# Ledger of designs, part 21: miniprotein binders against Uncharacterized protein MJ1027

Target 1, 377 residues: Uncharacterized protein MJ1027, of Methanocaldococcus jannaschii (q58433)
Amino acid sequence: MLFMKYEGEIAIGPVHPTMLEPHRLRLFIEDEIIKEAELVIGVNYRGIELIMEGLPPEKISILSEKICGICSHIHVWCNVTVTERGCDIEVPERAEYIRAIVEELERLHSHMLLFGHAFEVLGFETMAFRAFMIREPIMQILGEITGGRAQYSCPIIGGIRPRCNIKESKIPALLERLEKFEENLKKLLERTVNDPMIMSRIKDVGVLDKKTAKKLHALGPTARGSGIHSDMRKMGQVPVYDNFEFEEIVFDDGDVFSRLAVRFYECFESVKIIRQGLKDLPNLDKRIYNPNYELKEFKPIDVYNEAQRGQVYYSYGLDENGRVRQVKIRTPTATNLACMEAILPGHHVSDAELIIASCDPCFTCTDRMIVVKENKI
Key: E = the ipSAE of ESMFold2; O = the ipSAE of OpenDDE; V2 = 0.75 times the mean of E and O plus 0.25 times the DockQ between their complexes.

## First folded at step 12 (miniprotein)

Design h4 (from g3 with L39F; at its last look DockQ between E and O 0.63; V2 from the best seeds 0.00; counts 0 for: pae E 2.4 > 1.5, pTM E .789 < .8)
Fold by OpenDDE base, look of step 12:
Order: sequence, then structure tokens, then C-alpha cells
Structure h4 (fold): chain B 377 residues (1-377), chain A 94 residues (1-94)
Amino acid sequence: as target 1 above (377 residues)
Amino acid sequence: STVKITVRVETNGKTTRFTYEVKSPRELLEVLWRLRELFEEYGAEKLTVTVETDDPELVEFFAEFFEWILREYGFKEVRITYEGNKLTIRAEKE
């Protein structure tokens, strides 16, 4: 039995090679069918947690921003939230609104990256080009809000950086860009769902049934694609979202289509959130930062938020010296990849990349899909 | 599909030319990033973008895209010319 070991190293990990090992997926293939999949999770969250241990919370924020190049905002936001809750620090409402707006923008651009990648995997290069270009308005908005730097560094303890304040005079232009984005997204969706070739490749492929998803504790769009309600924004974990009207997008079929569809339709909800946020901003207090806080000792507090990939968890305490203790960080990536690992067996090898991509592993970190050589064992 | 993007930027009487050969959709991301930097930092007064591709659908989409993005960066006069699968966009800031 010639097991062709396709070692696809899906480097799923943070930009800094020293801190996080990429996830590796090993596929054992017989007659072009995946017989076994082995996921090696390289994310040494323990390493990061250990580095954070004993540091002041301000320094931890810097480290958290480096964890993921695509979802840096959510990490920083969760991180500062722990300190804010533990020390009873009031965060101005405007700051929380802007944090949410930036998060939804991050969600949008991340989903567009995934769509472009999925189209590329499917061999629809034109659609991939379109997806990446459609993403550009979101990048422009993010650049304008955050000052054009790749690292947004928007949240700080007690609020947001002054440069991230959204001026009322800029809101009309931002709304126009969002409208253009939404229009283009609708066109892309229409083209996608009406293409039988695309649909045939993603429907009934890589099915994660609801039972298995629950068993393996799927999170975010991966869970929602299998009919599981899982959104921290809707579960009251992120209070600022109570100010917005939006729907949790859930599909029941659990296939690649469903996981992609969740993200597609979620983009429209993100646009709705951003529009509502921008609309409300002029009516909010102008304060964006609370400088009047003292760090206090507190026991570890659990903080949840909803990244583009699903639930993010941060927990730590502060000791008497204002140093972080008992740091715990959990991201949805490992859990969702484990779900893909579980469903890969029985599928044709040509579907493997698409199935894996459908749980949105961090592709900015995956520059090295080294199609490792056919070692005919 | 290969996409060749040439950008000529005139700033304060100096002309700079960049040529990018995009061999995959993913490579476009890097080009777009560089273009953003260019448009934001260099205060370009005049810009010429040439896009060459073998995909006619992409040509049209690039035309629409660059027209929009250049307007967003403050270029008011945008002229688009098509020569087969070659798109030329000329833009000037007032």
C-alpha cells in the first residue's frame, strides 16, 4: 500500500518565527483518497503565556499584537479588557464603539482574504483577483482610522489611541467606501452562487456534522457552518455589541459551502454593525481614553471575544506589583483545525486544501505551503 | 493568469516607474500594499497605471478598480484607454 505522504505544511502561526511553530497537517493517501490526517499543532501558546508572565499589562499588549498579523486587533482588545475589568477601569463608550468598528473591519478584510484564497485553490483565478481587489476599500478605511500602519494598535488600557479617533468629518467618506465594498461583495456572491462549477466543488464536501462539531467543540464560523450557535458577540460577552442590530449567520449543512457562506453573509452583518457604529459616533461623548485609573491586584478574570475565526479567550490576574500572573490564551484555530482533521479522511486529496482552507487557518502565516515531495514510502 | 502592472508616478517633477509582474492572485496583495504606500506617502500629482493581462474580464475589473481607487486618493481627472488586453489609466490631481 503506497502511502503517499503528502506533508502539506500549512504554516498556521504568528509572523514571529521564534514564538510560534506553524501547524502541520500530514495526509496519508491511498488511491488518491485520504485515509488518515494528522494535525501537528505548533502554536506554542504556552511559550507566549510564559513570556507574558510577570510583565506589566502594557507590555503584554505589545506581545499580543504580534501573535497574529491578521487578527492583531482582537488579541489586543481582549488583552486590555482583562485589565480593564479586573481594575474596574471605565472605558469611554466612544472607545468601545471604535474598537468594535475596527474589529468588524478586520473581520471583513480577513474574510476577503479567505475568499480570495478559496477561489485560488479552486482554480478560479479571476474570482481570486476580484476578491483581493474588493478587499481594498476595507484596507483604506483601516489605514485611515489607524494611521496607515500594518499594525493597528488601536486599543490601549482605558480606551484607544488618539490617532484612532474617527472624526465626524470623515464618516461620509467611510460610508461611501463601505457602500462600494458591499456592492462589490454582492456581485461577487451572485457570481459565486450562480456558478455551478464552483458550487459543485464546495457543496457536500468536507462535511462536519453538528454532532461531530459539538463533540470537537468547533468555534466561530466553523461551528456556525454546522448549525451551532457560537458567537460571543451575541452571548453578551462583549457588551458594546448590544448597541448594534445584527444577525448571527448559521448554516446547517456543515460542508465547505456552509463554512464559506457563513463568512460571506457575515460580511454584510459586519457592514451593518460598522454603519450603525459610525452613525452613532457623533452623538457619543468625545472622550476616547480614560487616563484616571489605577492598576489593582485581582485574580484571573475570563474574557471572551469573537475573532473572525471564532471565540478568543484571554485570562490573567495582576499581582500586588501590577504584574500579570497566570496568563491563559486560547484561540479557535487549533480546535477548528482539529475538526478539519477529523473530517478529511475519506475525501479525495484534491479537496484537502479546500477543506482545510474552509476553517480559515491564518494564511498570512501560511506563506509556506511547501508541497513536500512525494516520498513514496 | 499573469498580470503586469506598471505605475508611473510624477512628484515634484520627478518621475518614478514601478513594474510588477503578478503571477498569482496572492502576489496581487503585495502589489496593492505597495500601491497604497505609494499613493499615501509620495504625494503624487500625476499617475499613469498600465495593466496588461490575458483575461479580458480582469481588464475590465482592473479598470473599474483603479478608477475608483485613484479617485479615493484624490485624483480627479481619470482617463482610461483600452488597447486589447492592455489598460492604461492616466490620472492627475488638481
Scores: ipSAE 0.639, ipTM 0.886, lowest interface PAE 0.8, mean pLDDT 86
Fold by ESMFold2, look of step 12:
Structure h4 (fold): chain B 377 residues (1-377), chain A 94 residues (1-94)
Amino acid sequence: as target 1 above (377 residues)
Amino acid sequence: STVKITVRVETNGKTTRFTYEVKSPRELLEVLWRLRELFEEYGAEKLTVTVETDDPELVEFFAEFFEWILREYGFKEVRITYEGNKLTIRAEKE
C-alpha cells in the first residue's frame, strides 16, 4: 500500500488561450515531498505553423504576435528577419536600433513580472507589489513607443512602423525615466539579497546542475543560472547588438537564486543597452523603412534571437509566389519546464511553484491541486 | 489582508467609476492594465484613486508608488489625502 499521494496541477501557458492550450505540470506528492513530476505539453506550434503555410510574410506577423502576449515583439522581429535575410532586404540602422530598444524594454517588464510572481508565490506580498509597481513605468514607455495598450512589437519587413519611430525631442525624458526605474530596481535587488527570509527560500533550492541543464537543453536565464553561456545576442545571431557594450550574465550554482539573479543583473544590462541606443539615435540616418525591396524565392533559413526566456527560433522559406513555406517555430518554455520537471522530485511541495516560476514560464492565473485517494497496490 | 481600489475618471464632462477587489498581488496587474487603458483610450483629464485597506504598510507603499506612476502617466498635479485606512490620490493633467 502506498501512503497518501496528492496530485497538483499547474496550468502554464499562453496569454491568449483561445488559440493555444496551456502546459500542465502534475505533481505526485507523498508526505508533502514531491515524488514525481509529469509535464503535459499543451502548446502545439504545429497548428500555428500549418496556419502560416501559404500566407504572405506580412500576414504571418499578425499570427506571430499572438503566440505570446508578453513577448510578442521578439516573435514579430524573428519573423520579419527571416524574410529580410532570405530576400537580402536592407533594414535601416535606425530601425534595427529601435527594434533592439523595444526588445530590451520588453525584457525589463518581463523580468519585473517574474520577480513579482516569484515574491507572490513565496508569500512576500509587499515585495510582489513593489515589483509590479516598478514595472509600470516601463509599460508606459512601451505604450508611448509602440502606440498601443498591448505589447505589440514594432517591426515590419524592411523596418519599423512609423508610429514606433522615437522622436529625438523625447529622448532626454526617456533617459530620465529609465534612470528612475534603475534606481528602484537597485532598491528591489538590495531588499531581496539583504532579506534572510527571502534568501532562505531561494538559495540552494531547485538546483539544476550544469550537466543536467546541458542534457535537457536548458535555454536563456535558466541555462545561464547553471553556468551555461547561451545568449544569442552575444553569439552573433542578432547583429545590431554588436553596437552596444553589455555583459552576458552567468551564475554557477543553478539554484532558484541563480536563475533570479541572472534576470536581475540582465535588467541592468538592458538599461545599459537602451541608454546607449537612445543616445545614438540622433546620430543615425533618419530612415526607418526600406520601401525598395523585392521578395524572392528562398529555401528555409534559420533565425535566432534572445527572448526574455531564452532562444527563439524561426525558420521558413518563400516559394516563387512569395508565400511562406515549411514554417518551424521553437521557444524555450517547454524545454525549460522539462528541466524543472527533472529536478522537482525530492523537494517539499511548498517549493514547487517557486522552482517552476524560476524558469519564467507564462503562468496562467489559475492552478489547482487535485487530491487523490490512497492507492492500493 | 483586503485591498479595495476605486478609480474615478473624468473626461469631457463624463465620469466613469471602477472598483477592484485586490485579493492577491497579481490582481494589481489588472488594475494597472485598466489604468493604462483609461489613459490611452479615454484621455483621462482628472482622476481619483481611492485605496481602502486595513494594512498600514500597504497604505504607505501604495501612496508612494501611485504618486510615482501617475506622474509617469503625465499627471502634474497629484495630491494625496488620508481618512483612516482610506487613501485618496487626486491627479490632474492641469
Scores: ipSAE 0.465, ipTM 0.816, lowest interface PAE 2.4, mean pLDDT 82
ESMFold2 (binder alone), look of step 12: mean pLDDT 76; pTM 0.734

Design h5 (from g3 with W33E; at its last look DockQ between E and O 0.73; V2 from the best seeds 0.00; counts 0 for: pae E 1.6 > 1.5)
Fold by ESMFold2, look of step 12:
Structure h5 (fold): chain B 377 residues (1-377), chain A 94 residues (1-94)
Amino acid sequence: as target 1 above (377 residues)
Amino acid sequence: STVKITVRVETNGKTTRFTYEVKSPRELLEVLERLRELLEEYGAEKLTVTVETDDPELVEFFAEFFEWILREYGFKEVRITYEGNKLTIRAEKE
């Protein structure tokens, strides 16, 4: 009989000729069953770390912004925090609140983008349209806060950019717009869990058991879908979040459903955080920037934060001339891609895209697959 | 399915128009991104969105969501017209 063997490659991550190469996930397929999955690392963090060596810390923010097109805020926030903590720079409370509000808005739009992609992969086109359209009001709010179409970051060393300040007069409207988003998110969740065709495709599929997730050091919603508590916002790593009442979302079954459910409920927690932050802003001092700081030498320190895909880690020090040294940057992408290697074998090739989507690779990147066909007669 | 979306933005006697054939849901993101860019650049006095599709469920869906989204963009007067497979949403900032 005739057997077909294929090798497929999925490019994951930003495609940028001067900065980042996409990761590649190679699938070795026999009779439409995935036999092996091989992660080929395309991103060279040593390269970007080397570019950052010897630069003033203000320049690191510009480079950090370019690491991820849909999560640039968290990267710039981590960078300024390293310098702020190392130099004992006091950051106004209002600035920290707005940094958190912007990050939670980024979590909302990023999770909605993932839901739209997952529905698209499943062939539920109307649900994908819904996810993308529900996302749009969040994109509009972000644009209003951050100042429009230019890629620029809200955090600066010592505070936030003045145009990112949220005027008190706008808060009632922002709260109402957030409520409308939340109502539509509830409807999307209900439509999903009450649709047996959707549920049959995501329940008990692509299981990452807790032991394997721990062994591979899974992060973010990938880890929390497998019963692992891993949210840096709840672990004291980002002090501003101590001001907000919210829950770490954890599911135990490790399937596609669980990873998606973590993200759905995280959206509701993000809404809670944003609402609380907006309501608290009028009670805070109006200062958003500390102009009275001096850079000083410090040995490398570690900063952790929680991006929508999981833990982000930044470490560096400053030398006596105020230049950045010993840069280390880690994102959750590589670790979560390693989890895909463990999950995919044994599954039908038709489940591959869904399983990959449920681990939330960077979707501003190319996702083209190259299939190598080997025919036998 | 395939959805054809035409956007017309009018400001100070100038008209900008684009049309997308949306063959997959992901291409809707391009429509929305382009619309956001035009509105930020020119500040639109009038906006017309025309949606053509063979799927009547999509007609009602786009009517609901474009009305919401255009109000999010600051349009106060939003009017919806249906003609067969064609949905027209007209919006004015006032």
Scores: ipSAE 0.643, ipTM 0.895, lowest interface PAE 1.6, mean pLDDT 84
Fold by OpenDDE base, look of step 12:
Structure h5 (fold): chain B 377 residues (1-377), chain A 94 residues (1-94)
Amino acid sequence: as target 1 above (377 residues)
Amino acid sequence: STVKITVRVETNGKTTRFTYEVKSPRELLEVLERLRELLEEYGAEKLTVTVETDDPELVEFFAEFFEWILREYGFKEVRITYEGNKLTIRAEKE
C-alpha cells in the first residue's frame, strides 16, 4: 500500500526573521486525510523581546510597529500603554478615542483581508475581489487619519502624533465612507449566506468544541466562535471602550462558519464604535498629547488589548536609567494555531487551508502552502 | 486566469507607469497598494488603467472594480472602453 505521505507545510510567519510569529504547520496526510498536524514555532519567536531589552521605551515603540504589517497599531498601542501606566502618564481623552478609532479601522481592514483570502481558498475569486474592493474605503480612511503611510505610527507615549488628529471638518466624509462600507458589507454577507456551495464548505467543518477551546486557551474570534466570551475590550482592560456601546459577537458551533461569522458581524460593531467615537470627538478637549511627563522606574506591568485576532499582551518594566527590562510579548496567533492543530486531524486535506485560515494567521506572513510530496518509496 | 493590469498615473507633467500580472486575488492587493501609494503621494490628476484578461467575466468585473475605486479616490470623470479582452479606463479628477 503506497502510503503517499503528503507533507503539506503551511508556513505561517513573518518574512522578516525579527518578527514575532514565524510559525509553520506541518500536515501528515494519508489517503487525503490529515492524520497529524504539527505546529512548529519559529526559533526567533522571542527574538524581538531580546532586542527590546535595555532600550528606551521610545525605541521599543518603533520596533513594535514593525512586528506585524497588518496589526501594527495594536502593538504600538499596547507598548506605549505599559509606559503610560508604569509612569502614571495622563493620556488625553481625545488621544485615546483616536487610538480606539484607528484600532477598529485596523480590525475592519484585517477582517476584510481574511474574507478575501477565505473566498480565494474556497475558489470564489470574484467574491475575493469584492472583499478587497470593500476594504479599500477603510484603507483610505486610515490613510487620511495617519498621513498615508503604510505604517500608521499613531500612538506615542502620552498621546498620538499630531498628524493623526481627526479634524472635525473631515468627520462627515468619514461617516459617509463608513456608511458605504457597511452597505457593501451587508451585500457581501447576503451573497455569502445565500450561496449553498460556500455554506456547505464552511458549516460543520473544522469544529473546535467549547471544551477543547477552553482547554487550549483559545483567544479572540477563535474563542468566540466556540462560544467563549473573550474580549479584552469588554473585560475592562481597555478603559476607552467603556465610552462605546457595542456587542461581543459569539457563536456556539465552533466551525469555520462560526469563526468567520464572528469576524463578519464584529465588523458592524467596529463601525458602531467608530461612529460613536467620531460623534464624540468634537466635544472632547482638543489636547492630543501630554508633553509633561517624566519617565520613572517601575516593575513590569501587564497590559492587555484586543487585536483583530484576539488578546495581545505586553509587559515590561523600566529601570533607574529609563531602560526597558523584562520584556514579554504574547500574541494570540500561536495559541489559536494550536487550536487548529488540534482539530485538523481527521479532516480532508482540501479543507486544511480553510480551517487554518479561519483562525486568521497573518497573511502577510503566510507563505503559500507548499505540498511537499515525499514519495517514500 | 492571468490578468495583466497596467496603471499609468499623470501628475504635474510626470508620468508613472507600472504593470502587474495578477494570477490570484491576493496579487491584486499589491496592485491596490501601489495604486494607493501613487494616488496619495503624487495627487494624480489623470489615471489610465488597462486590464487584459482572457476571461470575459473578469473584464466586466474589473471594469466595475476600477470604476468604483477611482470614484472613491475622487475621480469624477471615468471613461471605460472595451477592445475585445482589453479594458481601458481613463479617469480625471477635474
Scores: ipSAE 0.526, ipTM 0.848, lowest interface PAE 1.3, mean pLDDT 86
ESMFold2 (binder alone), look of step 12: mean pLDDT 76; pTM 0.740

## First folded at step 13 (miniprotein)

Design i1 (from g3 with W33E E40M; at its last look DockQ between E and O 0.77; V2 from the best seeds 0.67)
Fold by ESMFold2, look of step 13:
Structure i1 (fold): chain B 377 residues (1-377), chain A 94 residues (1-94)
Amino acid sequence: as target 1 above (377 residues)
Amino acid sequence: STVKITVRVETNGKTTRFTYEVKSPRELLEVLERLRELLMEYGAEKLTVTVETDDPELVEFFAEFFEWILREYGFKEVRITYEGNKLTIRAEKE
């Protein structure tokens, strides 16, 4: 008897000529069944940490923007927070509200991008088109707030960039635009859960049980799809979120459906947060920046926040010359891909892209799986 | 599917046109990003989006969503016409 053995590879994440490589997931396949999976990490946080050592904290924000093109806001927010806490810098409440509003807008567009990709992987092209078009108004709102250029970040040490201040006169229109987005999000959810062909492809597929998720330290919606409470916004790590009424979304079954359902319902929670934040802004002090701070030497401070994909962790101190030292950065993507790596063996190769997609890696640089090597053994 | 999207933007006496053959949903993201960049960098006085597809559900979808998206960009006059398998959305600011 002849058994066909294949090696497949999926490139996941940004490709940058000078600093970063995409993640790669190698699949060893026999008779259309995945026998082994191997994650090759492309992003080198030790290299990034080394480059950041000895820089002024303002320059760390520039490098943080380059770590992830789709989630740069959270990285800059974490960075400025380390310095703000280490130097006891007061941040105006209005600035913290706008930081949260922008992050929740980033969560919306990121989740919509994932939905579109998941539908595309499954071959439901009309649903993928819907997800991407529903996402566009959020991208326009973000462009209006941040100045329309992808490299502009909202947080700066002590506040937000003046361009990112949300004028009170624009709030009624923003609320109407958010309402229209929410209406279309509801329709997308309804179309998804009421389509038995879609549901048959995502229920009971790619199960990450709670025990395995805990062992491998799953984070974010990946963990919350397996019954694990893991939202840093609800755990007191990001104080501004204490001002908003919202729920942590948790599902128990650990399948692809559960991981996607967490994200679907998180979008509605993000809408709630943004709406509350926008309505509160007129009642807040108008300051958006604290110019009256001094950088001080401090020992490493740990900062946690909740990105769209899960927990982000930043730690560093400042030395006597105001230079960043002992940099440590952790993001959820590699850990969550390790969870998918662990559960892939035993699945049919046709489910591989879906299972991987369900932990929300960066899809703008992700290729479809290709056969790298074909051997008969 | 074979969806062709042509965008024509008129502003300050200049006309910019681009066409995408959208062979996968990901290519729609490129169309949307290109449109967003043009509108943000240069603005537009008139905009025409033409969508050609043999899928009637995509025709209905693009009509609904482009009207929404263009009004979000600030276009006040949005006119939609259907001609066979071709959908044309014409938008004017002010």
Scores: ipSAE 0.698, ipTM 0.904, lowest interface PAE 1.3, mean pLDDT 84
Fold by OpenDDE base, look of step 13:
Formats: sequence, C-alpha cells, structure tokens
Structure i1 (fold): chain B 377 residues (1-377), chain A 94 residues (1-94)
Amino acid sequence: as target 1 above (377 residues)
Amino acid sequence: STVKITVRVETNGKTTRFTYEVKSPRELLEVLERLRELLMEYGAEKLTVTVETDDPELVEFFAEFFEWILREYGFKEVRITYEGNKLTIRAEKE
C-alpha cells in the first residue's frame, strides 16, 4: 500500500457539535492539489430520531425546530405535515399560504447568508457586507410575522400560531420591503456578473456533471446547477405551491457559478411567490387553525418538502397511544457534500472552500478551514 | 477593512449604547441582530448610529441602508452627517 505522502490535511465542516449535520470534509493535498477528499458524516440524525421516538407529535415539533438554526421552519412544517396527512387533518388555506410565505422568506435570508459567505471566501469583503445588509429587510419581515423570536414556531398541527397571522394592514409595508430587497439584489447580481475577477473564480470550477449528479442523487440547487430538475414544490409534494406562478431555476454547466446562479435567480422567484401570497391573503377565509381534529393511529408515511438546500424528508407513524414511532429524517446536506467530495480531487486547494460552500453546507455550521500541517519531525 | 459601528438608543430616558469593531463580514451579522433586537423590542424614541470605515463605498452603502432601516422602524426624522469616512445618523420618532 503505497502510503501517498500527503503534504497536508484540511478539514472543512461545522463547528458546533449540537448541529444535526456535523459533516466534515478531510482533504488530502499534494503539491497544492487535492488528491483525495473524505466526507465524515456525523451520526446525529439517529440520535434525534431516537429522542423523538415515543413522544407526542406536538413535542417532536419543538425538537424539529432545533435541528437547524437557519432552516427551522421547513423542519417544523415537514414534521406537522406528517401528522396532518396521517390523521387526515384539514389545514386552512390561509395557514398553508402563510407557511409558504415564511418558507420563502427563510429561503431568501439563507441564500443571502450563502452569498455573503461566498464573497468572503473569494476575498470580496465589501460584497460580503452588502449581502448581509441586503438580508436584513427579510429578517425584519420574518420578525414581524413570527414575533421576533429566533425560532419562528409558525406551523402547528392543524395550522399556524395566531401570532403568525399576517394582518392585511401590514401587507403594504411588507411589499415595500420586498421591493427594496429585490432592487438591492438586482444591484448585487449586476455587480457580481460584471466582475471578471469573481467570474473567473467561479466559472468552470468545481464541475459536477449531470451524470455524476444523478448517480450521487444530488438535491436542490446542487442538482439544479447540474441540469437536473429537483424541486419538491414543482413535483406536487407541497400542494399550496400550485397556487403560485414561479419557475424552477436550472443551469446546465454544473460549476460553482451554476450552483450560485440557481440560488440568485430563485431568490427572485421566492419574492414572486411571496408577493402572490400576500396579494391573495385578504381574499382567503380568515381561519388559520383547525381545532377539530383527532389523532389516530397510522403507519409511517413519507413527506417531502423543499428547503433552501434541497429536499427534506420526514417519516413517522403514530401508535394507538398517539406516540410517534419509526421516525426517519433526511436532509440534503450529506448527499450534496458527497457530490463535492467526488469532484474536489484534482482541484487546487485554494478552490476547495469555495467549491464546498457552493453546495451550501449550513454556513453557521461551516468551520474555518483548519490546515493541519503534519510537521514531520 | 475594519468598520466601527456605534449605536445609541434612547428609550424613556434610558440610554443603551453598544460599539462593535467589525473585522470580518460575519461579525456584521452580530451587529445587525443586536440592532434588530433593540429596535423591535424596546420602541426606541431616539437613535444615533455612527459608522467609521476606510472604505468610501461602504460609507455610502451604510448611509443608505441605515436611513432606510430606520425609516422602516418608524423613524421619520433622519439626519445624516459625514466627516470624512465617518458617518453619523440621527433619528427621532415623532
């Protein structure tokens, strides 16, 4: 076994052990070229599933909200949907609209975090600052809708919390904020695409070809950046989205540019969805919660939704006592990181962080590159 | 570029002040979170934001941004003053 003398190891991954997805990539480097990448998958999902086992569905919602600090809403929404479908619980249309609006707001602020991080990695600090500033109006809207708590806690079984009801009187102000956000985003996009230095660092770099993406089951923007249609919203998995006109953004080149571009352009689609949702809200029934439901026993069912990073999957059943059984949760991060693992070899080490960032491993989780220099003493 | 942001909030005769030296873009997020908390929770009547940076583009950007943000939080009177690469924004709720 020819011990390839690796000159260095770089570990890239989430810092906080409390995160469900403590995935790290170990890079083995020779002459500044990545020779091998190893994905270390954190086993935290099994732990959470075990904790959820035997709990009432209301309690698992609280746990699901803590799974990810950036995408808490989608987890809660997916979680309550399992119970709702399993028990044939009607959810008021207004509640589903608000769930979708909050989701698209979550998508927007998450993508802005990624853009800021990407600019930071590229050494464009000013652009990173701009991205984070542009994000702030979205955070304000979310705060106004959800009551300013870090945890939105918007979905509940049968609908949404009363505090998350969007009042008609607030809609004009929300629309104005969205307009300003969109204008600022357009400016950011224009600055990015017209900067040859940025474009040279992201075009034709970290190419995930369509064949490899399919083979490795890429999800969300990672898949869409490689020319694969993959959006649960468009696949009929989330019925409320049938009320909205929007496009699935797909690029074919599979490079860092394509993965970033998918997210940039889908931000405009998210704004479009929110605008349509807000426009329709005044005409919908005022009911936001269905209190007239009974929990019943059901076998595990599959529920899908589309997070900012891609497909989220929840499955569980309820036993005769109304306790959750056979919990399964899947997030897109591990799958998409595996795609990056596959394409990293052969790239210069200086591109590694950007390539990894382009699949959006939870940025709050992304630790700085720790270069472990094995000093051969 | 280092950005020094100072926020002073006056509410019911009480003054809260915080200063951050932002050395990286990520540190700005902390500033924004703190600002958001103050503006959403405490109903500020008067606010002063000072931004000091060596980047003239950032000065202009922060001026535009804070003006907009403060107006969104209900501040009607917003005054911006520039001293080189230092901007001061004073805002009052009517």
Scores: ipSAE 0.563, ipTM 0.858, lowest interface PAE 1.1, mean pLDDT 87
ESMFold2 (binder alone), look of step 13: mean pLDDT 77; pTM 0.747

Design i2 (from i1 with T16I T19K; at its last look DockQ between E and O 0.72; V2 from the best seeds 0.00; counts 0 for: pae E 1.6 > 1.5)
Fold by OpenDDE base, look of step 13:
Structure i2 (fold): chain B 377 residues (1-377), chain A 94 residues (1-94)
Amino acid sequence: as target 1 above (377 residues)
Amino acid sequence: STVKITVRVETNGKTIRFKYEVKSPRELLEVLERLRELLMEYGAEKLTVTVETDDPELVEFFAEFFEWILREYGFKEVRITYEGNKLTIRAEKE
């Protein structure tokens, strides 16, 4: 048994204790080349699902907000959607529009965090600063709409919270902010694509071919970076998006560049969606909440949505007492990290962090690379 | 590059001052969160931001950014002064 002497182990992954998916990649390195990558799955969704079991739907929404600090909105939205569909609850159009607007804002700020992190990993600190600064207007808009910074609590069963109603008088200012954001983003993009040092580090690196991506069931921008159409918004899973004109961004090369590029160009599409939503809002019925619903028993229903990282899945039923049963939650993180696990072998260790970052593991939860040097005794 | 950011907020006769030494881009996020909290919660009448860095590109960027963002927070008068790689931004709500 030829004990391959690995020279070191590197663990990269999200470490936030509140994360449902504290997944970690362990890298086995020989002569600075990754020989093996192992995905270590931390806390299983099963724990949260068990906590949710037997609770009323309203309490599940509160728990769902705590699943991810960056994508809390999408979890809440999926949660309430299950109940709404299961109980045939009509959601006012205005509420669905605002849910979509908030989601796209969440997408924008999340992508900007990723860009900042990617630039940091690449050693381009100035660009990282720029990315984080460009993100700030989006955070301001989210704060103004939702009254919260991380936990928006915008969706409720039957609509949205009254505080999340976008006043018509605020729309011009929001549009102006979006325009400035878009201009700044364009400048950032131009600087990035015109820098040969950046491009050399991300092109043809960490290639996930289309076949492998399909085999491993890549999701969201990770899949789209490998030429796979994968967007629940375009697949009819989220009906409100049928009101908006936008493109699904797909790249074919499957490298770090492609995965980053998908997100960069998707930001412009998110801005388009928000603009359309804001323009339509004044013409919609003013109702934002349907109080006239009754909870009823239903068997588990599948609900899909498209988070910044990809497909989110929620399923549960309600029993005769209005308690949630058979809760299932899936996020794209584990699946996309498994894709990175598959492609990491053969790469230089210096590319590992960037490759992993390119699938957007929740970086707020990502511990820095801990190099455990086992001393050769 | 180390970026030193000092923020002074005057509200209802009180002055709140905080200083950050940002050694990494990630640390900037903390500064921005704190700034956002102050601007949203305390209804600042006057704000002074000082940014000191050795990177001229960052100086220019911060100047443009803070000018814009402070206007978005309702500050009408924004004055920017440059002293080498140190910029001071003064803003007042009328």
Scores: ipSAE 0.426, ipTM 0.795, lowest interface PAE 1.3, mean pLDDT 86
Fold by ESMFold2, look of step 13:
Structure i2 (fold): chain B 377 residues (1-377), chain A 94 residues (1-94)
Amino acid sequence: as target 1 above (377 residues)
Amino acid sequence: STVKITVRVETNGKTIRFKYEVKSPRELLEVLERLRELLMEYGAEKLTVTVETDDPELVEFFAEFFEWILREYGFKEVRITYEGNKLTIRAEKE
């Protein structure tokens, strides 16, 4: 038998009015075994960087929400931090705590969304339903904190938006709601690890060994599933996290199970962080915003944070007119997909979608894969 | 499997009703998002969720988790009734 090379259709996920994400996802198959993969994503930070050049720093946060789909809470937090550090702007401690609490709530809902997607890909529909329903109370809490109906970012230069302040009277109820979420998360984990059908599909599948992960610069839970310490929150890059007791979660086997297990156990660590933050808030000063700052010229500086998918990097400076210059933005998806690309050969095509999903790429909301046959005549 | 979910919300003298045929678990996210937006915007005094499915395990699952999430939304009186493959959850804020 001979095989023939051919090119399949690339699916582009949902189109946001202000975003283009061209990508190429191709698998080359022989007898249902993947022989070669090409996972090139269309996350084009050069376009976003161009749009941000020359704008006031306040406007890049607002425009990013409306122009680019990469502006989640963590991206806005990184944006404001560059200006805050470059202009020596003090951020109230309460604001930093709330920034972290909101980020950890977003880590919870994002990980739960991935679990539901992974179960759906595997055909475990009841488990997928469970994950999505367990996620919903977290979405409700986020809506209450961030204002609900409109998509607004919590961080602003010098603090947080007033509506994002967490009233002390709400804290006891929030703690009880988190405890209930934690109990259901424990049940979901137990159902997963005690189900041999689930475990047979994720254990020893899609192995990314530590050597390859290091060579290709895996980031976030993808790296931590392969034995690599990589959490920016533990590396002094995000000072507010020094106030919380939590563990960096690391597994060594590098399989799909390990990448998912890192995320499962990170959810428990996120609950610990949120609980500690909520309990500390009544003891903190009430200020959530520093109005006493002036923008100044500064040369580009680097800011790092830990998104749910891994390291996020922002760098820019301000010119003499207070305009953003030399913008650089990097996220973990491109390098993590390169890791999945490297390990896909040798796997059965039925494992491909799961292996790709296990690094939680930016396009996980795109549920279709293009599989092409390679037959030579 | 396919699940039919009907939601009826009574608020401010209005009744709002929507229905979904959930063909995959991901489509449940649309139901939950719509419900969350509706409750946050209008506040709802009474709510009825009706779930129809041929899968008895899903009936029990939806009963348990809809009761939980409705109590998270602040509904204090939550009542569940079953009729064959049909589950009805009635919630009041009282």
Scores: ipSAE 0.625, ipTM 0.880, lowest interface PAE 1.6, mean pLDDT 82
ESMFold2 (binder alone), look of step 13: mean pLDDT 78; pTM 0.764

